VH-VL binders against L-rhamnose mutarotase (rhaM). Designs and how they scored, part 2

Target 1, 108 residues: L-rhamnose mutarotase (rhaM), of Ligilactobacillus salivarius (q1wre3)
Amino acid sequence: MTVRLGQIMHVNPNYYDEYEKRHSDLPVKFPEMKKALKEAGAHNYSIYLDKKTGTLFAYLEVDDMDKYKAIAEMDACKEWWAYMAPLMDTNPDKSPVTFDLPEVFHLD

## First folded at step 5 (VH-VL; framework fv_bebtelovimab)

Design a3 (from B13 with heavy chain S104K, light chain D52E)
Fold by ESMFold2-Fast, scan of step 5:
Structure a3 (fold): chain C 108 residues (1-108), chain A 122 residues (1-122), chain B 109 residues (1-109)
Amino acid sequence: as target 1 above (108 residues)
Amino acid sequence: QITLKESGPTLVKPTQTLTLTCTFSGFSLSTSGMGVGWLRQPPGKALEWLALIYWDDDKRYSPSLKSRLTISKDTSKNQVVLKMTNIDPVDTATYYCAHRRGYKYGYAFDIWGQGTLVTVSS
Amino acid sequence: QSALTQPASVSGSPGQSITISCTATSSDVGTYNYVSWYQQHPGKAPKLMIFEVSNRPSGISNRFSGSKSGNTASLTISGLQAEDEADYYCSSYAGSDTVFGGGTKLTVL
């Protein structure tokens, strides 16, 4: 069963271009992260930026939620979070502050 | 030691498709982090990035030229091929292929081929 | 225009120091951390001189140094030598991948 996820995060001012640049690094600098996301069946992953507020709106579909959640324990994920942490709002462990949004409409 | 060499036609007519091949040694495009890019420089003008392909077949293109460019690799032959459609006299330039090792040198192109001059005229 | 602006030319005498600037004109791009510098002699392919603003590849003279302040990256060449006469290009990893500055011709008089 594929789960649809909607999420909000926040990127700090002056780091909008750097955020986009570092995300483009994921397949090159963090190939194990890319592999883990693919193995969890994460697809249709998009992030939109509201430049007025620094708000990031993420959408993705996940086939295997257990595998997806397990990514957080990987060394590669912790390194990816540390790489991104200077640019965005983060928890003390460097993971991004993320708010899950309830789905209020879907048309299939 | 990493080496790259460009090959292809030196004279092309307007509206044709330009096909350039980069043959390399000293690395494999199956190795994580490895990439090969194409760049060009018209006579007396600035360098311009065109396209790049990574070991995992991830492809990137200059936004202004994306509709005209196709990059592909043949890992077994150690080759990367660039195709540019609808060639025009303004595309006259020296074309370079160059190696990238992901983040190793800050996404810079650390080793370049010698370049091949492509003249577009009727 | 390009996101990166360089002066068209710069000149110096043997033994002097010169600096070449590379300025990002977008307000959103003031934090370019992946700035590279290339040296190109006439008829030759570019050679990587500096990467990540201030790092040198193996074999590059310490006479070449890089720095960044605000939206401007700078390449400084100390103890100028005749063989330093070349075109110099700054480049940044940004947006869709790679952008180049317009290039600066260095003349050693």
Scores: ipSAE 0.000, ipTM 0.586, lowest interface PAE 16.1, mean pLDDT 86

Design a4 (from B13 with light chain S27Y)
Fold by ESMFold2-Fast, scan of step 5:
Structure a4 (fold): chain C 108 residues (1-108), chain A 122 residues (1-122), chain B 109 residues (1-109)
Amino acid sequence: as target 1 above (108 residues)
Amino acid sequence: QITLKESGPTLVKPTQTLTLTCTFSGFSLSTSGMGVGWLRQPPGKALEWLALIYWDDDKRYSPSLKSRLTISKDTSKNQVVLKMTNIDPVDTATYYCAHRRGYSYGYAFDIWGQGTLVTVSS
Amino acid sequence: QSALTQPASVSGSPGQSITISCTATSYDVGTYNYVSWYQQHPGKAPKLMIFDVSNRPSGISNRFSGSKSGNTASLTISGLQAEDEADYYCSSYAGSDTVFGGGTKLTVL
């Protein structure tokens, strides 16, 4: 089933432009990530930046949560995380510190 | 085995453009994750990073030197070229090119060339 | 990008352990998750000894170890040997920049 995900992450205020640049590199620089996201049925993926706080608000829809979660084990994902990690709050394994948000409203 | 070797002029006059070539073997700069950087070390001084180019032509430059530096690659020749404009005696240094394997390798330069000394004098 | 400060010199006797510090002047996100250490013998190119704070490349002796606490990374060399006498450089990556410390001369007495 399709799951709607809302997430918060944090980016270093010194690197907003670099964050946007590197994220835009994803489909070209990490084609395996783009492929894996598409195979998981990830769509309507958007990230908004609050420049006053460095807060990132991500939204995406996922058709296959098992495939989506399995992306974390891919070498391509570890390279993507490592590429982004210098710009943002990360865990020791370089994955972004991510806070999942409960959905409180949806309208089709 | 990955190897890199720097080449270029050993003596350059002030105001000229310095062109250095890194020729490598044991990897391709068409391989995802691969990069080549340029670094320098003035005699008796610390290492300084200058520029870096990745397999996908993504280029990174030292902020303090960006206006003077151009990095490019020729993947068919296994070469990376660095150009530094308006050279000055303070640019006298040993110049190194070095391999970068991928982001998960800690943004480290794992294999280095032997270095080439460039002296800038009248 | 943070400036990295290392002591100019450190010394020890064969068989002892020594530690070289590398301190950032600012608290950049990710700065010390990407610390690497290089060994340089006179007239030679640098050699990667440690990457990602504490990871060793293949072939590097486990006498070399890395760690970090706060904004200070450390390289520890145990069982000190004469051939360890060299300059040691730390490096970090924060955002778009690669920065090196000033280097530390290790003298084996």
Scores: ipSAE 0.239, ipTM 0.787, lowest interface PAE 4.6, mean pLDDT 88

Design a6 (from B13 with light chain T31R)
Fold by ESMFold2-Fast, scan of step 5:
Structure a6 (fold): chain C 108 residues (1-108), chain A 122 residues (1-122), chain B 109 residues (1-109)
Amino acid sequence: as target 1 above (108 residues)
Amino acid sequence: QITLKESGPTLVKPTQTLTLTCTFSGFSLSTSGMGVGWLRQPPGKALEWLALIYWDDDKRYSPSLKSRLTISKDTSKNQVVLKMTNIDPVDTATYYCAHRRGYSYGYAFDIWGQGTLVTVSS
Amino acid sequence: QSALTQPASVSGSPGQSITISCTATSSDVGRYNYVSWYQQHPGKAPKLMIFDVSNRPSGISNRFSGSKSGNTASLTISGLQAEDEADYYCSSYAGSDTVFGGGTKLTVL
């Protein structure tokens, strides 16, 4: 069923403006990525920035975790990651260094 | 001190292309986080955003008008140019250029030019 | 039709407080914390009063304050003065799009 995900990532402090601008390009320049997220039932996706540390806090809800995880193998996702990679902490394959956070509280 | 000034024709005929120039001082449009936008306001009506150009030549356009708009910059001259094709009487408005701050100012337009009234009539 | 909805007019008396709302009709603008407010006197260019929801540029009176709850941003003007009579516009940045509200005419009675 629907899974709530919390994640942290890190962006280079010199690129806060560029990070936001490139994220706004997702629906326009990466339509296959947008489609893949919609098909996985990813919704309520928000990313918050702590300007003092460069820490990104992401929250999203996913209906189909198998489809969501499969996005990582798509060419569209590899291109999106390559586009974002110069701005943030990444793994050797250009995927963002992401830490999953345990949910410690939820209220309906 | 940042200043901007709009220039261009004050009277344009329908179907022509309107070209407006924004000349600025007090900042460089090669500095990270800086942008210049164009906005308009028809007489007695609301403000409408038209286009924006950033320091890295990234361009953003109003979705409803993007097929008619071209924004460009000449960093060495401190100028930003807006072109709007197929002008129509409904495009009669005061046109403003404005300085855009980056993330630290919430992408607000902090300093505006005085505006230039463009009337479209035959 | 407008992505940001403002009341057409609001009025108050000198010394009172008034609030102008700005409501996003889509999640894209309502979830971004990039709300600005502009003041425009007749025949003049707009002036930035509030940015990033609640921050004031240097030189702007603390009588002007901004806030946001859910998809509604608000501009509050306390200690209302005659020179506050103007049109007020909210704006939000959603990355690829910059949207303005329809504007609110403030009358100081």
Scores: ipSAE 0.006, ipTM 0.621, lowest interface PAE 11.5, mean pLDDT 87

Design a7 (from B13 with light chain Y34W)
Fold by ESMFold2-Fast, scan of step 5:
Structure a7 (fold): chain C 108 residues (1-108), chain A 122 residues (1-122), chain B 109 residues (1-109)
Amino acid sequence: as target 1 above (108 residues)
Amino acid sequence: QITLKESGPTLVKPTQTLTLTCTFSGFSLSTSGMGVGWLRQPPGKALEWLALIYWDDDKRYSPSLKSRLTISKDTSKNQVVLKMTNIDPVDTATYYCAHRRGYSYGYAFDIWGQGTLVTVSS
Amino acid sequence: QSALTQPASVSGSPGQSITISCTATSSDVGTYNWVSWYQQHPGKAPKLMIFDVSNRPSGISNRFSGSKSGNTASLTISGLQAEDEADYYCSSYAGSDTVFGGGTKLTVL
């Protein structure tokens, strides 16, 4: 069963271009992350930036939530989070501070 | 600048535990992005990575050797310690510790210690 | 799979250019990233020459350059000098695993 996820995160306004650049590195420099996301059935993954506030709006669809959640325990994920951490609001473990949003409307 | 130096026994008997200490200066292993790794090189052979510890106590181990290796740090003493259990003659090698700067330097080992030769013999 | 393949030896004359290859043998097209190159003189510790495929640390001669095409990374040394004679190792970082190539002996004839 496919789950639709909506999330917010925050990026430091000094690093908008760097954030975008480093995200382009994910499939090339973190191939285990790309593979794990594909295996979890994560697709239609988009992140939108409000440049006025530094707010990131993420949307993705996930077929296997258990596999998706397990990605957080991967060494590759910890390296990816460490790579991104200087640019954004993070928890003590370097994971991005992420707020899950309730879905209030959907139309096929 | 950054310097590292390995210390430990030069001769170890099979089945014993090898303990190596890396003492460093020029950086703090409490500074974000800093790490220290251990590598070895048997005589006439290629370099092999063993273990790595980061400023936040995140630890990484060679998959083939993980069951035998323990890496730890004492940030106040500027030391990183590697322990390898059940030593074997095949573990005879020069052991290096090296400084790593995470993503900003491509996860490369930019500064290396001089190395210490450990011979495993009965 | 994580093996990196380098030629065992390469040779050149002073003033020439040589290239050392480093090829990922894995069938996973995305496994070869974060490439670095190390120079090692006999009895000495390795020295970082190139990181992140093509970047030079401060103090490294611009005669040393790195590149990558597909699953093969290359170290090129131009204007060969006698002091360049050494072993050269490539390395890649993938996830939690750091892998080294077998090394290439450079002889300056």
Scores: ipSAE 0.000, ipTM 0.592, lowest interface PAE 13.5, mean pLDDT 86

Design a8 (from B13 with light chain A94S)
Fold by ESMFold2-Fast, scan of step 5:
Structure a8 (fold): chain C 108 residues (1-108), chain A 122 residues (1-122), chain B 109 residues (1-109)
Amino acid sequence: as target 1 above (108 residues)
Amino acid sequence: QITLKESGPTLVKPTQTLTLTCTFSGFSLSTSGMGVGWLRQPPGKALEWLALIYWDDDKRYSPSLKSRLTISKDTSKNQVVLKMTNIDPVDTATYYCAHRRGYSYGYAFDIWGQGTLVTVSS
Amino acid sequence: QSALTQPASVSGSPGQSITISCTATSSDVGTYNYVSWYQQHPGKAPKLMIFDVSNRPSGISNRFSGSKSGNTASLTISGLQAEDEADYYCSSYSGSDTVFGGGTKLTVL
């Protein structure tokens, strides 16, 4: 069964344009991230920015959660996190500080 | 129980287009994570990667041969086709098709066909 | 120039351990290259022995191990056996290009 995920992250207000620019580089400069996400069945992946607060709202659907979670162990993922880390709130390992949100409503 | 088998002409004349077909079983090229590549090996020489195609129709080509190569798939027939234009005697080689796994197998070619020898001569 | 360099040949005796190196000639290949090793017996198709630097497919003997340090990946074969005599190829995937080393002929003396 496909799992729906809602997430919050934060980007530094000085880097909104740079965040968008670097994120658009993901499928071109980090093609292994794109492949890994597709292999996990990650689809309908969107991120919205609230420019008032620097809050990022992510939504995606994942078919294989084990493969999706394993992406964190990839060299390509660590490199992409390092590339993005200067622009956003991160953990000590440079992964983005991510808050998973409970799903309170869904309609097909 | 993944199997692949190459087919095509065994003798080709210089300047012609070589068309090779890989017929496979045991997986679908509509399944996420699946891919098929083409590789070759001239007699007594090293392996060389030529092209690959993934389930999502994403195609990759050897940079040095890209202008001569076209890879395509027909998922309903379980086939992948490679075309190489302007064939030359230096292209004489055993041609292999191979199953490629994605991320979970480090993008390795885990199962190979037996290979088909293609000789280029007049 | 080719991105991956292997020695042309290595030799060992039964029961010994041998190591085959695979060195990236460009620093660009060292960042995230998915290293695989293939064994090829004369007249046969290559067989995957190691993927993602150090992982073994099901059915591959634990006598075969892989590692990487800096720009060099290594395949180590312990407890060398006569049937290990073959050509060994390393390979790396850098996101858009799949490259192979020149191959190493292993002779079991």
Scores: ipSAE 0.005, ipTM 0.612, lowest interface PAE 13.7, mean pLDDT 86

Design a9 (from B13 with light chain S96D)
Fold by ESMFold2-Fast, scan of step 5:
Structure a9 (fold): chain C 108 residues (1-108), chain A 122 residues (1-122), chain B 109 residues (1-109)
Amino acid sequence: as target 1 above (108 residues)
Amino acid sequence: QITLKESGPTLVKPTQTLTLTCTFSGFSLSTSGMGVGWLRQPPGKALEWLALIYWDDDKRYSPSLKSRLTISKDTSKNQVVLKMTNIDPVDTATYYCAHRRGYSYGYAFDIWGQGTLVTVSS
Amino acid sequence: QSALTQPASVSGSPGQSITISCTATSSDVGTYNYVSWYQQHPGKAPKLMIFDVSNRPSGISNRFSGSKSGNTASLTISGLQAEDEADYYCSSYAGDDTVFGGGTKLTVL
C-alpha cells in the first residue's frame, strides 16, 4: 500500500543555490541512497522552496514504509545527511529537522 | 596504512607556475567518499586550505586563491596534482596533501603527508 | 571571508587541565558545525585530534576532548603531559568553505 508523505524542513537562506546543487548530487554521489529509495518504492519525490522564508516543502509516495524507515540506519544515509547538514536545520545526529504534515485532501 | 607523499620543486621563481604532486597509497580515489586536499603553511604562520578533489572529480577551491589554482587526479597512478599560477615570494610555505574520508567524518583531514617546503625567490 | 579566532598562546603545568577556544568571527559562514582540532609539533605535519566537535579518532587519548557552546568550540586537554606541548589549530567547514584558526601555542612548563 502506497503512502503519501508531506514534510517541512528549513534551509539556511545563505545557501539556496548550494542546497539545490547538493540535492541534485544525490543519485550520482550517493548511488546507494538512490537504490534504497527505489527499493522502498519511493516515487514522485519533489521538494519546493519558499525563498522568502527558507521553508522546504517535500512530497513523496512510498510503497514500502518499513524499507523506507530502514534507510535512516544505512551508512550511506548518514553520509548523505552529513553532506547536507551544513546548509539546513538539523538534529545533533545531522538528520534534517522534519515536520510531518497531515494530508487534508487527495484526488486521484 | 594510508600514506601520502608530496613532491615537486623546492625552489621556484616569481611569475612561474608551481606544480606539486601528491602520491598516495592505502586507498583509491575511485572509492566513494574518498578525497585529497592541499594545504599550506608559511614559515611561522597558520595553516591555510587551498583545494580539494573528491572521488567523483568534484573540486573545491579556497575563494581567495581560486583563480590561481587547478587540482586534478590520476586514479590509475594514485596521484593528485595541484598547479598554482603566477607564483610570488609570499607563496613560500610548506605544502601538505591530506586524505579526506567521507562527510560523516566531519570534513576532517585525517591523514597528512610529511609536507614539502617550497621557497619562492629570484 | 570567515575567520576563526584562537588565543595566540596558553600554558599549563603537568597534571593540570587547559582549554583552548575557537570562536567564529564572521556570521557569513553561519553556525560552525563541523569543528576539527589538529596538533602540530615543530617540524612535523598536523595530526587530527578531534573531529565533528567532540569525536576522537582511533588512538587519540581520552585526555583530549572537544565541545561547543554557541559560536565557540573548545579543546580541553586534561592531565597535561610534556609531549602535549605543540601548536593547536581549529578548523571548521560550513557551506562550501574550509577555514582554519590562527593557532594556539601550548607551553607545558
Scores: ipSAE 0.249, ipTM 0.805, lowest interface PAE 4.8, mean pLDDT 88

Design b1 (from B13b with heavy chain Y103W)
Fold by ESMFold2-Fast, scan of step 5:
Structure b1 (fold): chain C 108 residues (1-108), chain A 122 residues (1-122), chain B 109 residues (1-109)
Amino acid sequence: as target 1 above (108 residues)
Amino acid sequence: QITLKESGPTLVKPTQTLTLTCTFSGFSLSTYGMGVGWLRQPPGKALEWLALIYWDDDKRYSPSLKSRLTISKDTSKNQVVLKMTNIDPVDTATYYCAHRRGWSYGYAFDIWGQGTLVTVSS
Amino acid sequence: QSALTQPASVSGSPGQSITISCTATSSDVGTYNYVSWYQQHPGKAPKLMIFDVSNRPSGISNRFSGSKSGNTASLTISGLQAEDEADYYCSSYAGSDTVFGGGTKLTVL
């Protein structure tokens, strides 16, 4: 069963371009992250930035939520979070501060 | 056990190009997360970061010096080379190469070479 | 552009505790999260003492501790010993990768 996720995160105003640049590094510098996301069936992953507020709106679809959640335990994920952490609002473990949003509409 | 050692000329003349080689052991610069940086310290002055190269050939340079610096690696020889063009007496310093391990290690340089003093004079 | 400010010198007597500050001038978030401290004895290469604000590499004495409050990171050395006399540098992620503070000379009297 595919789950649709909507999320909010925040990027610091001085780092909009750097955020985009570093995110493009994911398949090159963090190939194990790309592999793990594919194995969890994560697809249609998009992130939109509101440059007025620094708010990031993420949308993705996940086929296997257990595998997706397990990605957080991977060394590659911890390195990815550490790589991104200087650019955004993070928890003490350097994971991004993320708020899950309720889905209010979907059309097949 | 990780070790690094700097080599190159100890005396150079103004306007020449300085070439320094870092030879290392105990890790491969093809290993995920590994990097090697170059730093310098003029006599009695503070440390200054110059350049860094990662296992994937990603290169970083100090903004004030980037037009003068080239960093490259030869993974099969366990070497990283730094070239600095248009050398000036103010570039007189001890030059260090140092190992970096990923980003979860806080962008730190954990193991350093002994350093090599380069004097620039005519 | 972020820069790190340290006092030029600090001093203490054996057995005392001293603290060295490292202050970010631009409030760069990366500077606060990725602070490292290096010890350098005369004529020697720097040695990593603290990384990621408060973490010690293996083999570093627990007399050395790191902390952060606001825009200032601190290195504290407890039970000061003669061999602690050295220059101490803070460093962090900022700009294109790495910046260093100006260094602090610790004198143990």
Scores: ipSAE 0.128, ipTM 0.773, lowest interface PAE 5.5, mean pLDDT 88

Design b10 (from B13b with heavy chain G102S)
Fold by ESMFold2-Fast, scan of step 5:
Structure b10 (fold): chain C 108 residues (1-108), chain A 122 residues (1-122), chain B 109 residues (1-109)
Amino acid sequence: as target 1 above (108 residues)
Amino acid sequence: QITLKESGPTLVKPTQTLTLTCTFSGFSLSTYGMGVGWLRQPPGKALEWLALIYWDDDKRYSPSLKSRLTISKDTSKNQVVLKMTNIDPVDTATYYCAHRRSYSYGYAFDIWGQGTLVTVSS
Amino acid sequence: QSALTQPASVSGSPGQSITISCTATSSDVGTYNYVSWYQQHPGKAPKLMIFDVSNRPSGISNRFSGSKSGNTASLTISGLQAEDEADYYCSSYAGSDTVFGGGTKLTVL
């Protein structure tokens, strides 16, 4: 069963262009991540930036939440997080500080 | 089958700009995951990476040489061009272009051109 | 100086196994996990032998294997043959993209 996810993260205002550039690297330079996301059935993945606040709004749909959550254990994921860490708010393990948002409306 | 071949001048004078062209076949550099890099090897010395261009026009440069290097692609000709400014005798080396397939081999260069020797002298 | 350190030379006899080390001095974790190995015969272009530490491209003999322990990646060649005599380079992801080790000359005696 497909799950819809809404999330917020924060990027440092000095690094908006660099964030976008490095994020474009994900499917090419971290090919294991691209493959793992496809295998989890992650699709319709979009991130919007509020340039006034540095707030990132992510939306994605996931078919297999167990596979999706397992991505966090991959060496490639930890390297991707380390690559992005200088640009954004992160936890001590360099994973992005992410807040899950409740879905308050959906129209099919 | 993927092939790459380097071309350009074999003799260059100090202070000039060196222009090298990589002509390839067997893939398109507009295909997702594809990249072409430039590397060099001075006589009797180690391999050194210079620059890389990806399918999406993302460009990477060696930090020590970045100010002297420009990499570009010509989709219509299946070519990648490297320009190195202010050439010096220390830049004498065999120059290689090489293919990258990120989704299969990550950061490795899986297929290499034969190389072209460039000598820098006055 | 380089982010990857290799011994200048290594030698072995036919039929033996030899190991070439590649030690990362960088703190960049990518340097440890995206190691490739290239074989280069005199006057020839390098040939990819191993990628991502231990993966072998199609057509490469299973006598060539890669491994990693801590900060050191290793290329092992078993059943050493005369045609294995070549320079071997390790390479990995570091900094802006790619870094190479200094190279190791393998002599088969």
Scores: ipSAE 0.000, ipTM 0.577, lowest interface PAE 16.9, mean pLDDT 87

Design b11 (from B13b with heavy chain G102H)
Fold by ESMFold2-Fast, scan of step 5:
Structure b11 (fold): chain C 108 residues (1-108), chain A 122 residues (1-122), chain B 109 residues (1-109)
Amino acid sequence: as target 1 above (108 residues)
Amino acid sequence: QITLKESGPTLVKPTQTLTLTCTFSGFSLSTYGMGVGWLRQPPGKALEWLALIYWDDDKRYSPSLKSRLTISKDTSKNQVVLKMTNIDPVDTATYYCAHRRHYSYGYAFDIWGQGTLVTVSS
Amino acid sequence: QSALTQPASVSGSPGQSITISCTATSSDVGTYNYVSWYQQHPGKAPKLMIFDVSNRPSGISNRFSGSKSGNTASLTISGLQAEDEADYYCSSYAGSDTVFGGGTKLTVL
């Protein structure tokens, strides 16, 4: 079954435009990431930005959570994280500081 | 271990250009996430951020001082240089350079130089 | 552009806890997720104590803790020691990169 994921991340307010621009590079400059996400059945992936706080709200649907989690170990993912790291809050390994949110309501 | 040291003139005259050099060791300013900033503290007053340069040559400046400031780096020499034009007695302060490790500490400055006092008088 | 307001001074006795506030005067809410705290002893460079509101660098005592509520960040020092007597500065990401508060002098009586 498909899992719905809600996440919070933070982007540097000086880099709102650059964040959007670099993120649009993902399918073109990081084709292995696009392929891995597609193979994990990740779809309906959207990120919304609160320009007041620099807070990013991500939503995506994932068909295969094991494949999705495995993406974190790919060299392509580490390169993507390194590319994005200067623009946002990151852990020491360059992965984005991400807060998973519990789903409190859903309506088909 | 990371160390930084400020150098430059200790006395400058009004209208001159102040040039300060930060020489560092223990990291490369070509390493992802590394940055070096300049800050100052007038005697008895608060800290003020002036400028920052990241490993990818991204430069940021205090909005109130941007027209007077230029920051640059020489990665091969492990140096960052700050130039401030049209110096005035109100620019008298201890000037610090400081290291930023964006991946670990975000916008914080984790290691600071000892500071250098610059006095502006005629 | 946001400005950060700190009390000019705070005091406490050895073994007690004190809290230093850092309030943004901007009307924006939640813009201070990138709050740092620095300790400065007379004649010395600042030392990073807290980053990103509540995180401690390695080697910083757990007696120092940070928190945030609304537009106010707080530094709490528990089990006050004589060596804690210093100036404390808050800093936040804002506008172009960095702004600082006016500083708070902590006296350990």
Scores: ipSAE 0.000, ipTM 0.567, lowest interface PAE 16.4, mean pLDDT 87

